# VH-VL binders against Uncharacterized protein C11C11.01, part 2

Target 1, 160 residues: Uncharacterized protein C11C11.01, of Schizosaccharomyces pombe (q10200r209to368)
Amino acid sequence: LTKLDRAKLEWLIQGLNCEKGSIGNLLCFAVEHVNNHVEITDAFLKEFFNDQPTDDTKVYDDDYINERGEKKLSLIYLMNDILFNGISGTSLVWRYRFSFEPHVERLLDDLYLFSKRLGGRIKEDIFCKKVVKVIEVWKTWIAFQEETLERAWRNFSGNT

## First folded at step 1 (VH-VL)

Design a9 (from a1 with heavy chain D99G L100R E101Y Y102S E103S P104G T105W D106Y Y107K; framework fv_acasunlimab)
Fold by ESMFold2-Fast, scan of step 1:
Structure a9 (fold): chain C 160 residues (1-160), chain A 121 residues (1-121), chain B 108 residues (1-108)
Amino acid sequence: as target 1 above (160 residues)
Amino acid sequence: EVQLLEPGGGLVQPGGSLRLSCEASGFTFSSYAMSWVRQAPGKGLEWVSGISGSGGSTFYADSVRGRFTISRDSSKNTLFLQMSSLRAEDTAVYYCARGRYSSGWYKFDYWGQGTLVTVSS
Amino acid sequence: SYVLTQPPSVSVAPGQTARITCGGNNIGSKSVHWYQQKPGQAPVLVVYDDSDRPSGLPERFSGSNSGNTATLTISRVEAGDEADYYCQVWDSSSDHVVFGGGTKLTVL
């Protein structure tokens, strides 16, 4: 990626939220720059796992945790859209699938562990239900290894 | 800077109880998850229990579930492990460790000096 | 019951490179952390998130993680590196921290 494209990618990732327009803007960038799928996936992973406050004096309060949860959900929604809201003739799916594949178990493990940090059963239930919907899509399309997806599905859909 | 102090351990008979404590200083205690990790004489490290910074979430190894209770007191910057129904196989040096959630996994960046718990008749 | 497998011992001469492996099913999809423990002392974090180093740790310590094997690499080994080394992951299926069995590094 050029310097301008890197700046735009960083801007899009920082501003990413669960709104369709926000996700769509970054999806369009990912499609346009499919030849740079590795760099784009690396930026995605860096933001996804960025859970430590930049300042060790900061407290992990509910507002911070909720903000991180929304960011993680928006990234997972983006990933889902990249894989399945495909554009004919771009060969987008296979490139991003392969760059994401080595990290899928880590991403899903992170989401499950993170769900337990949310303040209260209601917030956990809502978060888990949103993740389950994405996992069910991935299982239906056999996007990743069945065992990994089935384990994650049990974790997020399980009662108690 | 960061310190975790474990005052004392103990000798206890099988079936007995003991409470361990870990006093934290040099950081904002409530911002960090904490864990207990034990090591039997001549053996490797075994994770025992973990607690979130707020204390709202607790986790236990299968071998101690139902017998041990982890808790924390943020006003005293102290982590506790209440151990009950102790068995000979619980004999170990117990370490408290500060947990950081990073890259989807907890890492332990600071450890206490360890406290010996001996379960023997 | 996720299991991490480490060789029980590794021996190297001073100045050589030591490689300590940590085997686990699909461990490359997990974040691996490494601890050094000297006799009578608490463990010390030496590598985290597969390949990152805590501030102040020598550059001689590095890590990698792919497929079914993670590796701790200690270059230009010194006598002071002699210790037990443990790998560690989080197992999402059991919600447990899992440690490897440990590897004794002997420098001689």
Scores: ipSAE 0.000, ipTM 0.479, lowest interface PAE 16.0, mean pLDDT 82

Design ab1 (framework fv_acasunlimab)
Fold by ESMFold2-Fast, scan of step 1:
Structure ab1 (fold): chain C 160 residues (1-160), chain A 122 residues (1-122), chain B 108 residues (1-108)
Amino acid sequence: as target 1 above (160 residues)
Amino acid sequence: EVQLLEPGGGLVQPGGSLRLSCEASGFTFSDYAMSWVRQAPGKGLEWVSGISYSGDYTFYADSVRGRFTISRDSSKNTLFLQMSSLRAEDTAVYYCARVGDYEPSEYGMDVWGQGTLVTVSS
Amino acid sequence: SYVLTQPPSVSVAPGQTARITCGGNNIGSKSVHWYQQKPGQAPVLVVYDDSDRPSGLPERFSGSNSGNTATLTISRVEAGDEADYYCQVWDSSSDHVVFGGGTKLTVL
């Protein structure tokens, strides 16, 4: 990607939220730059794991946790849209699937552990339900390893 | 304790104005969309207005659009409903309610205020 | 103008199962929420997003939603379940929250 394209990508990621238009703008960028799928996936992962350092004794701000939850959900929704709603068809799907595949287990494990940090029982339930819907799509299309998706589905749906 | 407190309503003449407030405590107010729902005496629930967590988007029932304004002040953890051009039909108990981290297609309300009575009569 | 239709009343004996319906055109494509309201009290969310229960609520409450009908099911009904029940959806075409007219559950 050019320097200007990298700046645009970083800007789009920072502004990403769960609204269809926001996700659609970044999806459009991902489709237009499919040849740079590795770099785009790396930027996605950087933002997804851009959490404050782990500190078991530190009390994290609820505002921070809730903002991170929405960002992680928006990124997962984007990932789903990249895999299944690409204008370029199978070429987009296979390239990004290849880039995301090594990280799917880590992403889902992070999301599950993160769900336990959300304030309030209903908040956690809503977050988990939204993630379950995405996992169900991935299971239906066998987008990733079945064992990984089944384990994640059981965790987020409460069917362990 | 997660709760919403509504300081009392009031008695208003037709054509008058009244501002309702709803104070949030025990949760991060700015992370939740908020709603106002009313209930006329002996009648069912009727949605009045909603506001996004950011305050950038507001929604109104057709019966109140142009007369009511929903707003929020996250620094005070307070939700407001400014009511103008009040009519007898606006007489109801008004509830503020927290919308979970729902998108507009969902809009479930998990925490409710105790309700405040607004009476519009001459 | 989207409309949700509920029966005005449902009666059940203690220990039996109550079923409260909520009718709406293509309601199965929407997320349905259910509220319980006792006299003089604020509503309480008992089922959200069709079939999910808020943490801490009894497993006796469940929901389903398909086609033109959503259903709230209350199993092993207790006297304390006597209340008005409301279904609710968000209608994205009008940007409105829509409530059903309410169903009075009587437990005798």
Scores: ipSAE 0.000, ipTM 0.467, lowest interface PAE 19.0, mean pLDDT 82

Design ab2 (framework fv_acasunlimab)
Fold by ESMFold2-Fast, scan of step 1:
Structure ab2 (fold): chain C 160 residues (1-160), chain A 120 residues (1-120), chain B 108 residues (1-108)
Amino acid sequence: as target 1 above (160 residues)
Amino acid sequence: EVQLLEPGGGLVQPGGSLRLSCEASGFTFSDYAMSWVRQAPGKGLEWVSGISYSGDYTFYADSVRGRFTISRDSSKNTLFLQMSSLRAEDTAVYYCARDYTPESYYFDYWGQGTLVTVSS
Amino acid sequence: SYVLTQPPSVSVAPGQTARITCGGNNIGSKSVHWYQQKPGQAPVLVVYDDSDRPSGLPERFSGSNSGNTATLTISRVEAGDEADYYCQVWDSSSDHVVFGGGTKLTVL
């Protein structure tokens, strides 16, 4: 990626939320720069696991945890759109499956453990149901190893 | 209301240095990239420098690279341009401008401008 | 180095349509933005992304961009439209913002 493209990626990730337009903007960037799938995936992973406040004015409280949950969901929705919607129109997006595959187990494990921090059974249930829908799509399209997806499905659906 | 206020400016001798500042208000400063654009007396607009919203990426016109440094302080909502090794051709009104990124680089709001005169 | 070419001046009578061109190699593949600058004032964005207008701007201002020429069109010109107009693009090959030389619009 050029320096300018890295700045654009940084901006897109910072502003990412669960709205279709927000996800679509970053999806377009990811598809356009598919040859840089490793660097883009690395930026995704850095943001996904960035759970510590970067600003000393921020407190690690319930509001911050809720913000992190929405960011993690937006990243998972983006990942799903890259794998599903991108594949239908672009021959090279399969490269993202390659760059995501080594990390998918730890991403799903992190997401499940994070769900327990949401501070209520109702919040946890809603979060887990949203993740289950994504996992079911990945299982249908055989995006990753079946055992990894089946274990995650059991965890998030409560069938352990 | 969005405002960009540029205090200062002044007369500097060739080879000297000067720091410009731009104080932002009315919006979340840390959500926007920022640029400096200058205009020599009677001449057109010339882009000088830009900085990403995080401050991690900076960009410079060839004419100022190595002499000027752009920076920002999100806690103060302030953009800076540190100018060194000033030359007569750096004489201009300097504008700070808010960049609308990610898809296009255009300036939706501009400061009032600060005059910098480099002469002996 | 990418260059944008504008005519230095354009004259138009009140109520007529003014057209200001911005020439650049394959400019139709780039997003073009336009700024209005009145004497002693900072520039003001009047068109962005080829044809979009900022909120609060009259629909008399419009833009187009194709091939090697982008155009700012001002319909039903008023005396208050008299100003310098600048086109601008981002040149990804040099990581630079590029401005045209400016066009002085005279209304009389």
Scores: ipSAE 0.000, ipTM 0.546, lowest interface PAE 13.2, mean pLDDT 84

Design ab3 (framework fv_acasunlimab)
Fold by ESMFold2-Fast, scan of step 1:
Order: structure tokens, then C-alpha cells, then sequence
Structure ab3 (fold): chain C 160 residues (1-160), chain A 120 residues (1-120), chain B 108 residues (1-108)
């Protein structure tokens, strides 16, 4: 990626939320720069795991936790759209699947553990149901290893 | 100086073809998406077509899809709009503009406009 | 297809504040841009990304965008502000740039 494109990618990730337009903007960038799928995936992962401050462990209020939850959910929605929903009639899916595949297990594990930080049964349930919908799409298309997706489905659906 | 120059336009018969061009200067042409926007006499702005900065993705309004083709030549810093099967309803001033596709979906530099008249 | 709705005209006295609205379903989830067009001239970008101003534009121009309505606000209106104003978004679901129908601002 050029320096300008890298700055634009960072800006798009920083502003990403769960609204269709927000996700669509970053999806367009990802499709246009498919040859840089590794660098784009790395930027995605950096933001996804950006939960901790650089200094000291602190207790965060509900606003911070809710904001991080929406960011993680928006990134998972983006990932799903890159793989399945936003790319009509193209053969670009396999490159991003290749880049994401080594990280799927740790992404889903992190997401489940994070769900316990949302500070309420109702918030946790809503969050988990949203993630379940994405996992069900991935299971239907056999996007990743069955064992990984089945374990995640069981965790998020409460069917343990 | 940052500018877009449109040395084109003309009168064409219904069913005919015409190619518009737009020459960019003063900015790195290949870093930006480009758009074509038209305005019929006494009417508002209507987006026609857009092209990504890579040139790999092109977009068209439903009214021109299959009839118009947008393209760019980065070696010449030039944007093109190939118009075919022209109709009276295509009569308008055509503007080229810098931008229109993410991440910079605004259009900050506009050409002077080129009048295209489709009549018998 | 996505549609942006603007009032056809707005009248304001010199020195007052003009407000031009741009309605669209969930427009707050999109980046809204505003253009000024004077007769016989190409459009000029006056507000981009909801509320940012291009260099050299008067501070009197500002924008906001939330829910289903975006608004262009022109404070301390001058006769020279008389023009047509258009709002614009990129609709990622259709891959289309969409313009509003335009609002004629008359300074009386």
C-alpha cells in the first residue's frame, strides 16, 4: 500500500462502526486493494485486539466497554462482508480467507471472552446473538474448520 | 495549479456516439477516484459515472448503464466518458470531477463543463 | 434506489441564518457533502464529510448530519450567498453517488 492508502485504511478502521455505510466504505477499500490483503488483514487484527492501554491495567467504565464491543462487532461484520456478502460476481474471496484463516480461532475466543465484560445479561445475550448469525453463515459455507466454528457456535448460542 | 480541463462536447443525433475527455493537472491523478456529473438545462445535478483510482472498479447510474463507458489513462492524466446510443434525455452539461468514491467521496475539483446536445 | 430530499427554495434576509435540510433514510450513517452553484458556473464544494470546510471558505458555512436529516447552515447571510445548494452522498449499497434535488437560496 502507498503511504496515502495506508493512512486512508487507518482512518477507515478508526471510524468503523456497525452501520451499513461505514462497513461498506471499508469493504470498497478492501476490494480495491485485494493485492494487499495481508497488510489490510494485519491492520484489521491490530485494531481488533486493541483493548488494553499501553500503561497500567485499569478498570474501564461501561461506555468504553460498549464502544469496544461495537468496534469488534463491526470488524467481524466487515470480515463477513469481505468473504460473502459485499462481493457480487468476483473471485476475490479466497485471498482474504487465506489471510484470515490462521487467526479465526483466536478472534472467536477473544470475542467470546469479551462478551463477558459487557456488564449485563441482556447486553451479553444481544451481543452473542449477533455473533451467532455470522458464525452460522460461516458454517453454512464451510468457510473455516468445522471444529472451530462448532465450538464457537456452542459458546455464543449458550448450547453447551 | 489544480484543475480539470474538458476539451469536448458537441451536437449529436439520437442513437449516435460521442467521447468526452477531461485532462487533469496540478495533482497526482492516479491517487484519486474520478466522476462524471451532468446537469440538464434548468435541472439539478445528476451523477452519471465513477471510476476508482486504480481503474479496476467502475460505477454507473441506472439511466446510462450499458450505454456509457468510463475509463482513465494515468499516463496521460486523462479521464474519458464514451457515450453510445444517445437519447434526447442525455442532453446536458457534463462535468468531470475529482472524487466521488471512498474514501474521499466528496468532489473538490470540477471541470468547466461541456455541453452535449442530442437532437435531430 | 436511495433518494435525498431537499426543499426547493429557502428565503432569508441579509444577516440572518439560512438552514437547508437534506433528508435521507439513515443519512446519519453516510458522509454528506454540500455544493454551491451559481448560474453558468460549475459547482463549488462548501462542506464535506458532514461538517468539514475546504480551505478558504468563510466560517459562516457549517454542516451537521444525524439520524435522517443533514443540514447546511449559513450564518450572517450575504447577497453573494444566493445560489443553488446541493447535498450529496455515496450510497455503498447501490454503488451510486446520489445528489439531492437542490435548494435555491434567495436573499431578499
Amino acid sequence: as target 1 above (160 residues)
Amino acid sequence: EVQLLEPGGGLVQPGGSLRLSCEASGFTFSDYAMSWVRQAPGKGLEWVSGISYSGDYTFYADSVRGRFTISRDSSKNTLFLQMSSLRAEDTAVYYCAKGGYEPDSYMDVWGQGTLVTVSS
Amino acid sequence: SYVLTQPPSVSVAPGQTARITCGGNNIGSKSVHWYQQKPGQAPVLVVYDDSDRPSGLPERFSGSNSGNTATLTISRVEAGDEADYYCQVWDSSSDHVVFGGGTKLTVL
Scores: ipSAE 0.000, ipTM 0.460, lowest interface PAE 20.5, mean pLDDT 83

Design ab4 (framework fv_acasunlimab)
Fold by ESMFold2-Fast, scan of step 1:
Structure ab4 (fold): chain C 160 residues (1-160), chain A 123 residues (1-123), chain B 108 residues (1-108)
Amino acid sequence: as target 1 above (160 residues)
Amino acid sequence: EVQLLEPGGGLVQPGGSLRLSCEASGFTFSDYAMSWVRQAPGKGLEWVSGISYSGDYTFYADSVRGRFTISRDSSKNTLFLQMSSLRAEDTAVYYCARGEGYPSYEPTEFDYWGQGTLVTVSS
Amino acid sequence: SYVLTQPPSVSVAPGQTARITCGGNNIGSKSVHWYQQKPGQAPVLVVYDDSDRPSGLPERFSGSNSGNTATLTISRVEAGDEADYYCQVWDSSSDHVVFGGGTKLTVL
């Protein structure tokens, strides 16, 4: 990627939320720059695991945890859209699937553990249900290892 | 101040193994891709291996693939190169070098280099 | 397997301009970086992204890159510029860092 495209990617990731338009903007960037799928996936992963406050005025409280939860969820929604709703055609989807595959177990494990840090039973339940919907799509299309997805599904569904 | 320190090096027999390390300081290590670049006596620079800032992607020159393993430990700010099945043609000065920063995964361009460590593969 | 070709040596008198070429198929579409290496020392980045200069490096060093040739230009050459110079790219098709063979710059 050019320096301008890297800056744009960073800006899009920082502004990413669960709104359809927000996800769509980054999806369009990912599709347009599919040849840079590894770099884009790396940026996604760095943001996904970036759980420390970067500002001295920020504290690791419930507001911060809720903000991180929405960011992680928005990234998972983006990942799902890249894999299944890309507008550049199905043939380009395999590149991102290949880039994400080595990390899917880590992502799902992190997401499950993070769900336990959310404030309140209702917030945890809503978060888990949203993740379950994504996992069910991946299981239906056999997007990743069946064992990994089945284990994650059990965890988020409240089964052991 | 950015520094890359390479302790070690040595003499090993063909077929032997050796691990190189590169200790980083003066910057956020986990934000940068890293590489190993070698130079045989009297020869030019040859890229050996690279690793993304996240550690999730590793890259190898064809001549070392399957024999060398690059890794990093962000808690120690250290880059490693595990060398196995060493050959006489692996004899070189090995440099660690800092690659591009986040969000790039590319283990290049090299703005800072270690001092280099000599690896000699001989009977 | 992407290949970068450099002349093995270039000779120049002090105060003159040295030009070191780096040939590669469609190299103008890639970002070229240049390194200076003196005997017994680690390489030093002198030009990156075709034409940008690291902080603290003299403005005498400049670069260009178009078509099939990238060029490192050293103006008002000094004795201290005598060194080996290497060009380098990232080949995204193979995920390999590629170095040129190096050019020995002799000053006088």
Scores: ipSAE 0.000, ipTM 0.478, lowest interface PAE 17.7, mean pLDDT 84

Design ab5 (framework fv_acasunlimab)
Fold by ESMFold2-Fast, scan of step 1:
Structure ab5 (fold): chain C 160 residues (1-160), chain A 120 residues (1-120), chain B 108 residues (1-108)
Amino acid sequence: as target 1 above (160 residues)
Amino acid sequence: EVQLLEPGGGLVQPGGSLRLSCEASGFTFSDYAMSWVRQAPGKGLEWVSGISYSGDYTFYADSVRGRFTISRDSSKNTLFLQMSSLRAEDTAVYYCAKEGYWSGDYFDYWGQGTLVTVSS
Amino acid sequence: SYVLTQPPSVSVAPGQTARITCGGNNIGSKSVHWYQQKPGQAPVLVVYDDSDRPSGLPERFSGSNSGNTATLTISRVEAGDEADYYCQVWDSSSDHVVFGGGTKLTVL
């Protein structure tokens, strides 16, 4: 990526939220720069796992956790859009599947553990429901290893 | 085939109570959120209440909060709406509706509707 | 509370294109769903997630959503399309399902 493109990527990631327009903007960037899929995936992963340590004070914990949940969810929606429903239509979209595949288990495990940190059981239920919808799409299309997706589905749906 | 069957409706006096039920078949009931949507005679659709797929979390329109209780029984594949302190304004056809999946909170299947009339 | 605005009625001749709008503040950031309701019947989903169609529905039904307006488009209208149409969103800020007021489509 050029220096200008890296700055744009960082800006798009920092502003990413669950609104379809926000996701669409970053999706367009990812498709346009598919040749740099490794660098883009690395930036995605860096933001996904960018969790600050717990402070001495609890005053900001709930607000921070809720904001992190929104960010992680927006990233997972982006990942899904890159893989399946984007404007990509390009044969090169398969490159993102391979760059994401080594990290899918780690991403899903992180999401599940993170869901337990959300303030309130209603928020946890809503969060898990949204993740389940994504996992069901991935299972239907056999996007990743069946065992990994089945385990994640059981965790988020409350089944063992 | 997916079916949502709503047995019976009723006539009830103002201040009375009534329980509606919706029997689901043709899909894995416990995997989907459910809602109740009502329609007063000659009026539009109004969302009343929703329940998560887990059954632990419920949501209510401001107009019914504290008076109505939504619940579900996965062993019977049945959705319930317990209505209390009924008012004339609650007169409507009540539909149970199944949430779709994926990214949208839409309703892909609806029950046939049951008429609830609140009058003296 | 979030509000969706629809015109009360739209008239169209057979074979023409009908467009039914659904107005909402920044509605383009939400997923809009559309239902068809014929007299005495339960609503039927015709478009979901802005532009997707359920299996078995004619491709004459399509949707779009951007800015402050979502639109249901019915091309090559048939007499059987005469019905009330409702738009719907999920408002995450209030955890409420919101329906538009409905639009009566009349086919001449």
Scores: ipSAE 0.000, ipTM 0.496, lowest interface PAE 14.8, mean pLDDT 83

Design ab6 (framework fv_acasunlimab)
Fold by ESMFold2-Fast, scan of step 1:
Order: sequence, then structure tokens, then C-alpha cells
Structure ab6 (fold): chain C 160 residues (1-160), chain A 121 residues (1-121), chain B 108 residues (1-108)
Amino acid sequence: as target 1 above (160 residues)
Amino acid sequence: EVQLLEPGGGLVQPGGSLRLSCEASGFTFSDYAMSWVRQAPGKGLEWVSGISYSGDYTFYADSVRGRFTISRDSSKNTLFLQMSSLRAEDTAVYYCARGDYDILTGYFDYWGQGTLVTVSS
Amino acid sequence: SYVLTQPPSVSVAPGQTARITCGGNNIGSKSVHWYQQKPGQAPVLVVYDDSDRPSGLPERFSGSNSGNTATLTISRVEAGDEADYYCQVWDSSSDHVVFGGGTKLTVL
């Protein structure tokens, strides 16, 4: 990626939320720069696991936890869109799937543990159901190892 | 195609009870939060009650709390509203509405045809 | 209890732009949804999540939401747009769905 492209990627990741347009903008970037799928996946993972406040003005409280939940969910939605586009027969599926595959178990385990930090039972339940919808898509299209997805499905659906 | 079918309305006396039903088809019922929204003759929309996709969480407008009970039966793809201690002010067309998969976002993308509930002598 | 305020009526000539407002304290921090209801019919979702439009709806419908006011904008108004319009939010502090009082759009 060029310096300008790296700056754009960082900007898109920092502004990412669950809005269709927001996810679509980063999806377009990922498709346009499929040759840099490793670097893009690395940036995704760095943001996904960035659970420590980096600004002295930020507090690790309920507002911060809710902000992090929105970010993690938006990243998983993005990942799903990237993989779905590839599964539909585009040439990018094999590159991004291979870049994400080694990290899927860690991502899903992190999401499950994170769900327990949300500020209430209703918030946890809704968050988990949103993740279940994504896992069910991945299971239907056989995007990743069946055992990994089945374990995650059991965790998030409350069948542990 | 997505459909929400509400059986015909009812006439009840003040203090009486009535159960409304909403039969869902064309989608996975258990994936969606559901709500009841009513509209008195010539008046605006008033949210009555909502239930999460799991059925574990229920919500009620202050005007109906303690008198109405929302429930769902995923095996029958049916939403219910049990109405008790009915008052003349409960007279309205009652709509069932699909609240996407997340009660917190709260938009209703599909609505039933509505059923008229009349509370009078 | 959270309250949404809409003007009772708005009149517009065919081909012009109609703007229907929805006032609420810090409504810009909430997701606003808009419904169209024609006489004898169930409401129809026309705008959701402030500015998104359901598939199959004309691009003439758009929305915005900032500060204390959300707005439904209908461009190039047609006679068929004549209806009641309702805004709606979820109030997380009370766990209530809140509707505005409704605005009757009259196309003269």
C-alpha cells in the first residue's frame, strides 16, 4: 500500500461503524486493494484487538465498552461482506479467506469473552444474537472449519 | 413473501379481556423482535408492547403495564397480546409489526393489516 | 418520558420539496425512522436509521438527523405522496418505542 492508501485505510477503520455505507466504503477499499490483503487483514486485526484506551482522556467505562462492541461488530460485518462477495464467485475470496482463516478462532473467542463485559443481560443477549447471524452465514457457506464455527455457535446461542 | 396476518377484531365490555394473535410467515420468526402498535380512530400511532427475538425480554407502554401481556410461540410462528381490564381508551386498530432482529434499533419493516378492538357497553 | 414533536400538517405544491420535522431532546444521538400511512392502510417504512431507504422506495425520500431535529425530505412531491408521516425512535433510558404525533402532508 502507498503512504496515502495506508492513511486512507486507517481513516476508514477509525470511522467504521455498523452503518451499511460505512461498511461498504471499507469493503470497496478491500476489493480495490486485494493484492494487499495481508496488510489490510493486519490492520483489521490490530483494530479488533485494540481494547486498551490509547488516549489519556478516555475512560474504561460502560460508554467505552459499548463503543468497543460497536467497533468489533462492525469489523465482523465487514469481514462477512468481504467473504460473502468472494463466495459469490469473485476472485478475492481465496486471498482474504486465507488471510482471515488463521485468526477466526481467536476472533470468535475474543467476541464471546467481550460479550460478558457489556453493561447488562439485554445488551449481551442482543450482541450475541447479532454475532450468531454472522456465524450461521459462515456455516451455511462453509467459510471456515466446521468445528470452530459450531463451538462459537453454541457459545453465542447459549448452548454451552 | 413476508406476511403478518391478524385474525378479525373484537368487541368487549369495559373491564373485559381479549387475546390478539398475529401469524407470521415468509421469514424465520424467531430471528425478529416483534411489537404491537395501536391507533385510536382518527389519532396517531402509539406503541403498546414489544418482545425480543428470544422472548426473554418484554417491554410495555406505561398506559398498558400490568394490564397487557405480550408473548410469542416460535413453534407456531405466532405473536400474542393478552389484554385485560380493558378501558374505552383502549379502543383502537392494533397492528403487529416486525421490529427487525434487534429491539434496540426499533424500526418496523413489515406490519400486519391491523385488527379493530372496540371497548364499549 | 421522551417526546417527539411534529407539525400537525404541511402543505406543498406538486413538484416542490416537502420537509417534515421531528423535534426531540438530543435526537441526533438516536436512530430515527419514518413511516408513511395512507387512509385505511397499515404504515409503510420509508426511511430508517436516519437516512437509509428501504429497497423499492423512490429516491425522492431522504432523511437527516442532527442536534434536536430530524427531518424527512420528500423531493419532487407527487399527489400520491399525500399521507400521514410519523417519526419514531427507541428511547434506551425508558426501554420505550416513541412515535411522533404525525404530520398530514397535503399536496395542493
Scores: ipSAE 0.000, ipTM 0.477, lowest interface PAE 18.1, mean pLDDT 83

Design ab7 (framework fv_acasunlimab)
Fold by ESMFold2-Fast, scan of step 1:
Structure ab7 (fold): chain C 160 residues (1-160), chain A 120 residues (1-120), chain B 108 residues (1-108)
Amino acid sequence: as target 1 above (160 residues)
Amino acid sequence: EVQLLEPGGGLVQPGGSLRLSCEASGFTFSDYAMSWVRQAPGKGLEWVSGISYSGDYTFYADSVRGRFTISRDSSKNTLFLQMSSLRAEDTAVYYCARELGYSYGEFDYWGQGTLVTVSS
Amino acid sequence: SYVLTQPPSVSVAPGQTARITCGGNNIGSKSVHWYQQKPGQAPVLVVYDDSDRPSGLPERFSGSNSGNTATLTISRVEAGDEADYYCQVWDSSSDHVVFGGGTKLTVL
């Protein structure tokens, strides 16, 4: 990626939220720069696992946890949209599937453990239901190993 | 059973002040962001103000900024709207509403509404 | 400021399908929520996140959202569906909740 493209990627990731347009903007960038899928996936993973406050004014409290939950959901929604485009027949976007595949298990494990840090049972339930919808899409499209997705589905849906 | 009860409201003179309250029961109040939405007689819904579940973040419509203050007390399960410098155009039924999602604006439960009339 | 536009009224016969539109610049990039309000009552959430339905609501209520238009669809309309309907989004750029002007559904 050029320096300008790297700056744009970081800006898009920093501003990413669960709205379709926000996700769509970063999806567009990912598709346009498919040749840099490894670097883009690395930036995604860096943000996904960045759970420590980087701002001097922020503390690790319930509002921060809620903010992190929204960011993790937006990243998972983005991942789903990237993968869906790859699975639905665009010739080069399939590369993202292979760059994400080694990390799927740890992403889902992190997300499940994170759900237990949310401020109440209702928030946890809403969060888990949103993740279940994504996992069900991945199972339908056979996006990743069935064993990994079935375990995650059982965890997030409350079926053990 | 989720319940939002809005006691109060009433008649206030222009330039006056009034505090609205919304008493929550049947759920963990501190887990939810809350908003105030108003409706002038015969008109549509207008969002007034919102507050995060912690109370640390507040949001206001431009029409009320600097005049209204939203707050909450988790120990009393109560949401407040302190209204000052009231104008005739503030006359409306005021609803408190619970926000379902991680972004503001998914109102899954509403209070019964409290009429505020601003006139001399 | 972001604006949502709804037709002021829609009329349908019982058993027909009602479609209520909500127009907004690039509204397909936002999550749209729909509320039903009957005279003298508080609003009730009927559709959220464009197309999701709260538990207990009839399957005949559905939603869609793409481009510049979101639509609430009520199939097999009943007299009890007469109400005002409001669309709503969160505008993250202004940190504001925005409501449409409302549509009165009349079942004739």
Scores: ipSAE 0.000, ipTM 0.484, lowest interface PAE 14.3, mean pLDDT 82

